# VH-VL binders against Imidazole glycerol phosphate synthase subunit HisH (hisH): the designs that were tried, part 5

Target 1, 225 residues: Imidazole glycerol phosphate synthase subunit HisH (hisH), of Colwellia psychrerythraea (q47xb5)
Amino acid sequence: MTSAKNVIVDTGCANLSSVKFAVERLGFEVTITDDITIIQQAEKVIFPGVGSAKHAMKNIKAKNLEAALQGLTQPVLGFCLGMQLMTESSTEGKKSSTEGNNDDNTSHIVPCLNLIPTNVEPLKAQGNRLPHMGWNTLTQVSNHPIFKGISEGDYFYFVHSFAAPISEYTIASCEYGSTFSAAIAKDNFIGCQFHPERSSALGSKIIQNFLELDSTELNQELVNL

## First folded at step 19 (VH-VL; from m8 with heavy chain V104P)

Design q1
Fold by OpenDDE, look of step 19:
Structure q1 (fold): chain C 225 residues (1-225), chain A 122 residues (1-122), chain B 107 residues (1-107)
Amino acid sequence: as target 1 above (225 residues)
Amino acid sequence: EVQLVESGGGLVQPGRSLRLSCAASGFTFDDYAMHWVRQAPGKGLEWVSTISDNSGYIGYADSVKGRFTISRDNAKKSLYLQMNSLRAEDTALYYCAKGPYDWPFETYFDYWGQGTTVTVSS
Amino acid sequence: EIVLTQSPATLSLSPGERATLSCRASQEIYSYLAWYQQKPGQAPRLLIYDASNRATGIPARFSGSGSGTDFTLTISSLEPEDFAVYYCQQYDYWPFTFGQGTRLEIK
């Protein structure tokens, strides 16, 4: 087993190729793997995800990645669902219909990795169409190192129906009917609700900032939103 | 083994309604987005509809929007397509398809049924 | 909608030969592309997802490559059972769309 400098975690719930391409386009080498040892030894870990938290957590557990991910000490960057999985929990919905066209909407709480002490909730879109999909601007941006060269008003690509609220862990915000965390961070764990790999040059810049991040910078007191 | 079995197809006149069913087995049905894809005789594939529980998202192709309704019964592991106001151009083999996640976007179809034939003709 | 153009329309080859099928998107779709195989009288079968990942159970002779707008399905050495119609499908934008298909026939 050879060590990899940069790793993309394969949870089975992500479009890994797009993430890999985004990283490689920047000139960085990256390995996609679900191998715990390789992940643990990586200098940087990217944690992408799409789909439901329930399914993703199931896969993570099945792959025995839960404890490994929770124990990582190197910088970790979560994308979209990956960010959400870093939280304590995600409240997700379930829609069922009977043959009689009866709709039953239920919700359930999915325990996540509990790396960042916040919770994911249904996005309060306030009449806007769900999911939040497409380009939107960051309304506030902290001085977190991953946002070097990024400014308020910059556009990023979003695809989500759930969101982390504004909290002490918010390092960037976005508005879509309500204000939500576009990014959160605690210790070595960073999450973006948007998709950097789909966010053009600015998304690439975030990825680059992360991959070039000095781990010591994460130990510094940062100004949160 | 993942299995999808479509039913409900038949010959109908324009303007009539038909309800398709898809019985799923071999996987946790409610963990995945489900889809309908159709194929007109001798033609290519056309996405028709998608349903995802987690996001509550339902999507339709423009060609069927307002006429077709996708639904599912997770207890019965069944997917449905209510087709109203049928047109000749709706004539096709209708496939039930499974997505890899409970995610309505950025999704491909990892498993397909054998399809059920719908023929709309006067 | 995103238009996927497959080429060639028909490809005539013999068993053992290498097949190269192309799929071009009308705009950038990153790696959100899948390939399907459809034999006569059968449902489509997923071959490749995310442009380059082989689906479960798919033989190693099948491979996908490309990103952005240009994608390729390669069959390194054709087997008799590989002669079929192949479709590409994008899932970057709604509505999801398919290519018109490439028919791989025996020479």
Scores: ipSAE 0.525, ipTM 0.839, lowest interface PAE 1.6, mean pLDDT 92
Fold by ESMFold2, look of step 20:
Structure q1 (fold): chain C 225 residues (1-225), chain A 122 residues (1-122), chain B 107 residues (1-107)
Amino acid sequence: as target 1 above (225 residues)
Amino acid sequence: EVQLVESGGGLVQPGRSLRLSCAASGFTFDDYAMHWVRQAPGKGLEWVSTISDNSGYIGYADSVKGRFTISRDNAKKSLYLQMNSLRAEDTALYYCAKGPYDWPFETYFDYWGQGTTVTVSS
Amino acid sequence: EIVLTQSPATLSLSPGERATLSCRASQEIYSYLAWYQQKPGQAPRLLIYDASNRATGIPARFSGSGSGTDFTLTISSLEPEDFAVYYCQQYDYWPFTFGQGTRLEIK
């Protein structure tokens, strides 16, 4: 086996092809794989995902990828569900409109990869339609290297009903009834709630910034929101 | 084994309504997006509608928007298509289909029912 | 709406020959393309997904290739049961669309 410089982790999710093409259009080579050795030897790792955390975590465990992903030290960028899987847990199945408790409400808690100490909760849309689907702006954008050339008010494509709350790990925010983390980061793990692969030129800029990331840039102090 | 069984088709006059049902078995129904695809007599395939696992995402072909309503009952493992204001061009064999994901985008159809016939004619 | 154009509309070949069926998308769909076979009186049967992956139970003589906008289904050596209508389907985004079909018939 030989190393692949850039890797997309094959979690069995639906959006792998559009992510691959988004990388290739920027002039980078990329390999989709679930081979642990190839993932661990890559310089950059993209962690995509759509759908439920339950299915994604089940696939990750069946592929024996959990420990390998948790042990990565190179830059990792998660898209949408990929970001959510980096958190401690997701409370999928609890909708914001259902206030009643079941006797066993833990049946909707999905343990995730526990890479960034926050969790995923139902988006508090405050009367807005769920899912949050369409183009929306970033509010408060940190100086994190992936946001080079990205400003507050720039549009990205969102499609989700769950989100991470604002925390010390938030590197960009967005408003949709309430404010939520549009992106989170800790050490080498970076996640975006939006879909860079479907966010036109600015989404491509996020992917390019990540792929051009010098590992020394992650050693700098980052401004939290 | 995965089974999809459609019912509710028939002969109706233009302007009338029908409700199609699809009974699912052999898989965890509420983990998957579900779809309706139709085929007019002697013609090709046309996507009609898609509904996500929890009904949070719903899509329709332009030809049926405003007239058809897709729904599901996960407790009954059933998919439905309410077809209002039927037109002659809605005449087709209607298939219930399943894809491999709970996500209703970027998906193909790995299991199909045998279909139920809808004929709209005076 | 993404239009899929299949060619040829009809392909007349003999058993044992190689069949090459084409599907062209009106815009980029990456590898989000599936191929289906439909025999008379039957539901469609998934052959190929993600442009090149054979579905479970599909014989090795079926293969898919292509990406972007130009896709091909190849049947390396035709068997009598392969004479049917073949459809491509894109699934990049809604609305999902099918090609008009290629009818593979005995020459």
Scores: ipSAE 0.511, ipTM 0.792, lowest interface PAE 2.2, mean pLDDT 89

## First folded at step 20 (VH-VL)

Design r2 (from r1 with light chain S28E)
Fold by ESMFold2, fold request of step 21:
Structure r2 (fold): chain C 225 residues (1-225), chain A 122 residues (1-122), chain B 107 residues (1-107)
Amino acid sequence: as target 1 above (225 residues)
Amino acid sequence: EVQLVESGGGLVQPGRSLRLSCAASGFTFDDYAMHWVRQAPGKGLEWVSTISDNSGYIGYADSVKGRFTISRDNAKKSLYLQMNSLRAEDTALYYCAKGPYDWPFETYFDYWGQGTTVTVSS
Amino acid sequence: EIVLTQSPATLSLSPGERATLSCRASQEIYSYLAWYQQKPGQAPRLLIYDASNRATGIPARFSGSGSGTDFTLTISSLEPEDFAVYYCQQYDNWPFTFGQGTRLEIK
């Protein structure tokens, strides 16, 4: 008998409180939960995340959420690591040392949710400091409904050292030494590398556009950037 | 069982250095951010420093910035605090603490060691 | 930096009574607040995280409430082992900060 229109998936990550308050400031109700039934019955699903793909995937598996997330058919919006977890894999799980007699002397790929066919790689900052931390602009923005009222040159807040490269799934791009996907989407799965919950009025616009999506808006094909 | 065991405290003169160590066991050390928190005698708690799981993010309290250096060795499951230019105000019990996330922001301290005492006195 | 002000500084109560401890933040911290218990000669113990979630192994008599700037720790019926110092901690931003403590003592 309990039903929630909007859900934030409790993946065990750190940023849940700020995401919830960002939604509530817009006048929407939202429930944080890891209950599979409540998540599956929601109209809109927000998939947050911060930290490493390795630890996040371990938590998702421990909560038995992997298959449930992969089976969602309603709109899903991922924040930061949540976007990265929608990809096929990430190198974020690589151990701190790959030289000498340390336990992990090889590259390591962390399998993710495999929802959007791209991968996460170290950001090629080309002399700029990592992590990429602070306000930066979108350099290309598609006609995806989430970007209604959002334009090239608009500022969003980023904090990350890994990114998805430009691909056919890219719906917005950003430059920080190199160009990377600021957002990706396929079907009902949408992800932003930036933090909408920390991006002031324009971040709120992203969240509002997502929560106001109807079924016909996601039937449009993605425009290749 | 999560265990955090601090060592390296002692009595030192102002301007000297000490290195604190924290040996961790009972959890996957490489997956978590780690922290130092101190408590001066008869006083409350003060956050000192935080380091992410891969050392990619590091933070310090203003009172220690430039003098203290946090580090970790994931192969040895150990956290360190190098304390240089010690002052009388640094006299405290120093706790090693674990957070619940690999992410060093928006985090609290779910497990604490017993602490190691640092006394800075002339 | 974010200042946490705890009140009262000292709370004198008897076993079986209800304790209410307050923590007020100098700015909005959403629900990024934890409560810790510390007994003499011991390390702090996490009681409550994210303002209202009870940590693993913490008895149901402990509860947290509040959001934004005003937070409360409630102990519904005091047990002898509950007489200790209680600290709140914010984790919205670095530097992480603690309140000055509330000493809960036996009356």
Scores: ipSAE 0.336, ipTM 0.724, lowest interface PAE 2.9, mean pLDDT 89
Fold by OpenDDE, look of step 20:
Structure r2 (fold): chain C 225 residues (1-225), chain A 122 residues (1-122), chain B 107 residues (1-107)
Amino acid sequence: as target 1 above (225 residues)
Amino acid sequence: EVQLVESGGGLVQPGRSLRLSCAASGFTFDDYAMHWVRQAPGKGLEWVSTISDNSGYIGYADSVKGRFTISRDNAKKSLYLQMNSLRAEDTALYYCAKGPYDWPFETYFDYWGQGTTVTVSS
Amino acid sequence: EIVLTQSPATLSLSPGERATLSCRASQEIYSYLAWYQQKPGQAPRLLIYDASNRATGIPARFSGSGSGTDFTLTISSLEPEDFAVYYCQQYDNWPFTFGQGTRLEIK
């Protein structure tokens, strides 16, 4: 098997083509794969996701990727649902909706990869329309290496109904009815709630910063929000 | 095998109501977003409505907003479309369609029913 | 809404020939594009998703390419059963929209 410098994890729950295109536009080579060995040997791993945590985790387990992802020591960057899957759990969904007035609004807790000790919960939109969709600004930005050249007030593209709260792992924040984590990080794992691949030049800058990241920088003391 | 079977179509006069049903089988129904897409006679495809339990989101095309209501019964593995105040331009073959996951956005339709015909005419 | 324009409107070819169908978006949609096949009297069938991924059960002769605004569906060697109408669909933004279709007919 051939090794790949940069890898996009194929969980079956992401628009991998969009991510690949974003990476290649920057002049980097990247391989899309669900091969555990190739993922483990990669210098950088991008972990994108779209859809529900429940579905994504089912696919991850079916592909036998769970333990492999949890054991990665190289830099990993999660996009959107990918970030959420890095957390301990995600509280999602309503199990059933009926035509009548008796809708089951029961939420379900989905265990995730538990790479970053926080949780994902329904976004407290405070009357704003869900999902949070479109361009929004980062309200706080740490000095994390992925945010090189990124500033508070910069716009990124969001598509989500769930969010990680502010915690010690927050490295950027955003406002949408409430304050939530636009990005989180712990050790070699980094997650962005926004879609860098859909965030124009600044999104590309995030991807570039990650792909050019020296792994030793992740071990340094960072100023969190 | 994934199966979607639509029913409830028919001939109605403008202003009347009709309720479409879609019976699903061959997959875990409540794990996926469901959709309605229609096709007027000899025309292309038009997205009508989407429902997703995960996010609780319900969406409608502007052309049907305020008149149509999408719903589902997960116990019965059924999708519904209540169509009120029907118009001539609502005349179409109505398809029940499955999404690839329980997310209403950024989604395509991986499986389709054979459709049920709705004709609105005076 | 995002407008998808397919070309040509009609494509006349013989079995064994290569077919190239185009879909152009009115704005950037990245790779949020799907292709469907619809035969007469049948429901649409998913061929390609995310611009270049072949759906389950779809023959290898079907392939999708492109990103941004210009997309292509290619059938490397036409089979008799491939003569149908083909639609592209974007799901980058709401509402979801379809192209007007390309009719692939037998020459």
Scores: ipSAE 0.752, ipTM 0.904, lowest interface PAE 0.9, mean pLDDT 93
Fold by ESMFold2, last read:
Structure r2 (fold): chain C 225 residues (1-225), chain A 122 residues (1-122), chain B 107 residues (1-107)
Amino acid sequence: as target 1 above (225 residues)
Amino acid sequence: EVQLVESGGGLVQPGRSLRLSCAASGFTFDDYAMHWVRQAPGKGLEWVSTISDNSGYIGYADSVKGRFTISRDNAKKSLYLQMNSLRAEDTALYYCAKGPYDWPFETYFDYWGQGTTVTVSS
Amino acid sequence: EIVLTQSPATLSLSPGERATLSCRASQEIYSYLAWYQQKPGQAPRLLIYDASNRATGIPARFSGSGSGTDFTLTISSLEPEDFAVYYCQQYDNWPFTFGQGTRLEIK
């Protein structure tokens, strides 16, 4: 086998083709793989994801990828659900007792990869329609290296009904009824709630900044909001 | 093996309603987006509607928006299409289809039922 | 709406010949294209997904190629059972759309 410089983790999700083409049109080579050795030896790892955390974590475990992903030390960028899977848990299976004619307030919590100490909750849309689908702006943007050339007010494409709340790990924020984390990061793990692969030139800039990132930048330029 | 069995088709007059059902077996129904696709007599295929695994994302073809409602009952492993205000142009063989993902975007149809016929005629 | 244009409308060939079917998209769809076979009285059958991946149980003589806007289904050595209508389908965006079909006739 040969090592690949840039890798997209094959979690079995739907959006792999558009992510691969987004990388390739920037002039970078990239390999889609679920081979643990190839992933571990890569210089950059893209962790895509769409759909439910429950199904995605089931697939990750079936592919024996959980421990390998948790052990990565090189830069990792998650897209949409990929960001959410980096958190401790998601409440996407949450059930309200007001719907079921009983007083059970039991929540269904999906344990995730536990890489960034925050959680995913239903987006508090405050009268706005769910899902949050379409173009929206970043309301705060940190000095994190992936945001080089990105400013408050720049548009990105979102499609989600769950979000991470603002925390010390938030590196960009967005408003849709309430304020939520548009991006989060800790150490080598970086995640965006938006879809860089569907966000036109600014989405391409995020991907380019990530692929051009070196370890010195992560150690010295990482900032939280 | 994956099986999709449609029912509820028939002959109806324009303006009336009909409800299609699709019984699913041989896979974990809750994990997949489901779809309706139709084929008018002698014509090609037309996507009608899509619903995600938890019903959080739903889409319709423009020709049926406001008249048709897709739904699912994951406990019963069943997909439904409520068809109101039927028109002659809705006459078709209606297929229940399964995608390979829980995500209703960027998806194709890996398994199809044999369809149920809807005829809308005076 | 993304329009898929299939050509030719009808393709008449003899067994053993190579069939080449075209599908062109009105805009970029990356590799989000599937090919289906439909025989009379039957539901469509998935042949190819993501432009080039053969679905489970599909014979090796079927292959798909292309990306972006131009896609091809190739049947390397035509068998009599390959008489059918072939549809392409894009899944880059809603509404999902199909080409109008290519009717493959065995001479």
Scores: ipSAE 0.527, ipTM 0.813, lowest interface PAE 2.1, mean pLDDT 90
Fold by ESMFold2, fold request of step 21:
Structure r2 (fold): chain C 225 residues (1-225), chain A 122 residues (1-122), chain B 107 residues (1-107)
Amino acid sequence: as target 1 above (225 residues)
Amino acid sequence: EVQLVESGGGLVQPGRSLRLSCAASGFTFDDYAMHWVRQAPGKGLEWVSTISDNSGYIGYADSVKGRFTISRDNAKKSLYLQMNSLRAEDTALYYCAKGPYDWPFETYFDYWGQGTTVTVSS
Amino acid sequence: EIVLTQSPATLSLSPGERATLSCRASQEIYSYLAWYQQKPGQAPRLLIYDASNRATGIPARFSGSGSGTDFTLTISSLEPEDFAVYYCQQYDNWPFTFGQGTRLEIK
């Protein structure tokens, strides 16, 4: 058995290499692993993810990671799908339409890790093309510690067709036809819809702020929008 | 055993169309992004197109954008490439390829078919 | 577009020798590099993914190394079946691109 200060959870997703490199170029050591003991003993946990919630949750269950992730008490930062998996559920197949009597009422509810009491829904792009893919700005950035040196109007890279709605857990917002949560947080669990690992210097600031968190910073009243 | 079997290749004149098919078996087709890669005679490999597990993300090489359309039918476990306005430069062996993820970015090709030949010549 | 430059274009060696193949990317691709082997009349076969991980069923004599822009495939002791064309592929961004290949020949 090994121990590691910083861990990237290996859920079997595609973007692990760029996440690892993003951490390492900041001068931090990090281990990619699906070993429950190593994850639980780490001081900081990065929870990446891309692709569908359905496939990711199947992988998490196959690796026996679900209960271990739900039991983490140290800071955890989710990237993109990793944020979405922290919610209660995702409606990846839910049809979103304007008035006009669309007959397809079928929805696909994917139960997620249930760490942050909100849900993921199809992004209401209102005439904009899906997926939301490219650089976009943050709006209503909170004073949450991961946003030190980050301001409204700063650009981050997004690639998604689903999002969490604005809620009491929202710590940053973004607009793309409608307003959605660019980041959410509850207790030790923090998630970003954007990709810090592909967001250049500002993405690096998010990762650095997370890795430098003091254990006491997440309990302060100042973390909400 | 993962198997990918391409079909639909042939000899066609420039400006004509072909539709390639790839029949997949031995894995859960719905869980993976799928790709087309081609190889001109005596030449190297060229990525053509990629489609995510649910068709939500699609990409094309610049050389084929606007002429080729990738699609999939998950119920039939099949991948397709509609090739319109064919040019001599499209002459190649076309491989169907599977990646290891449902996500079509940051991905390599862990399984390949044997290919189907497309020849575009007057 | 990310250009991959493989060198040498042709490498002539005998069985039992060590082969070293190079792939250089025109920009940062982290570890998003795969190596493929292709024999005449056959489809490419994945050897290495994420720069250094051997694919399932690939013999231990194959190893990959490097990150960033410079990558190496090493075959520690050549077997007769290893004489083939080798391609590197980047998957940092679309379009995915391949190197032009290194032909590994019997001397």
Scores: ipSAE 0.496, ipTM 0.805, lowest interface PAE 2.3, mean pLDDT 90

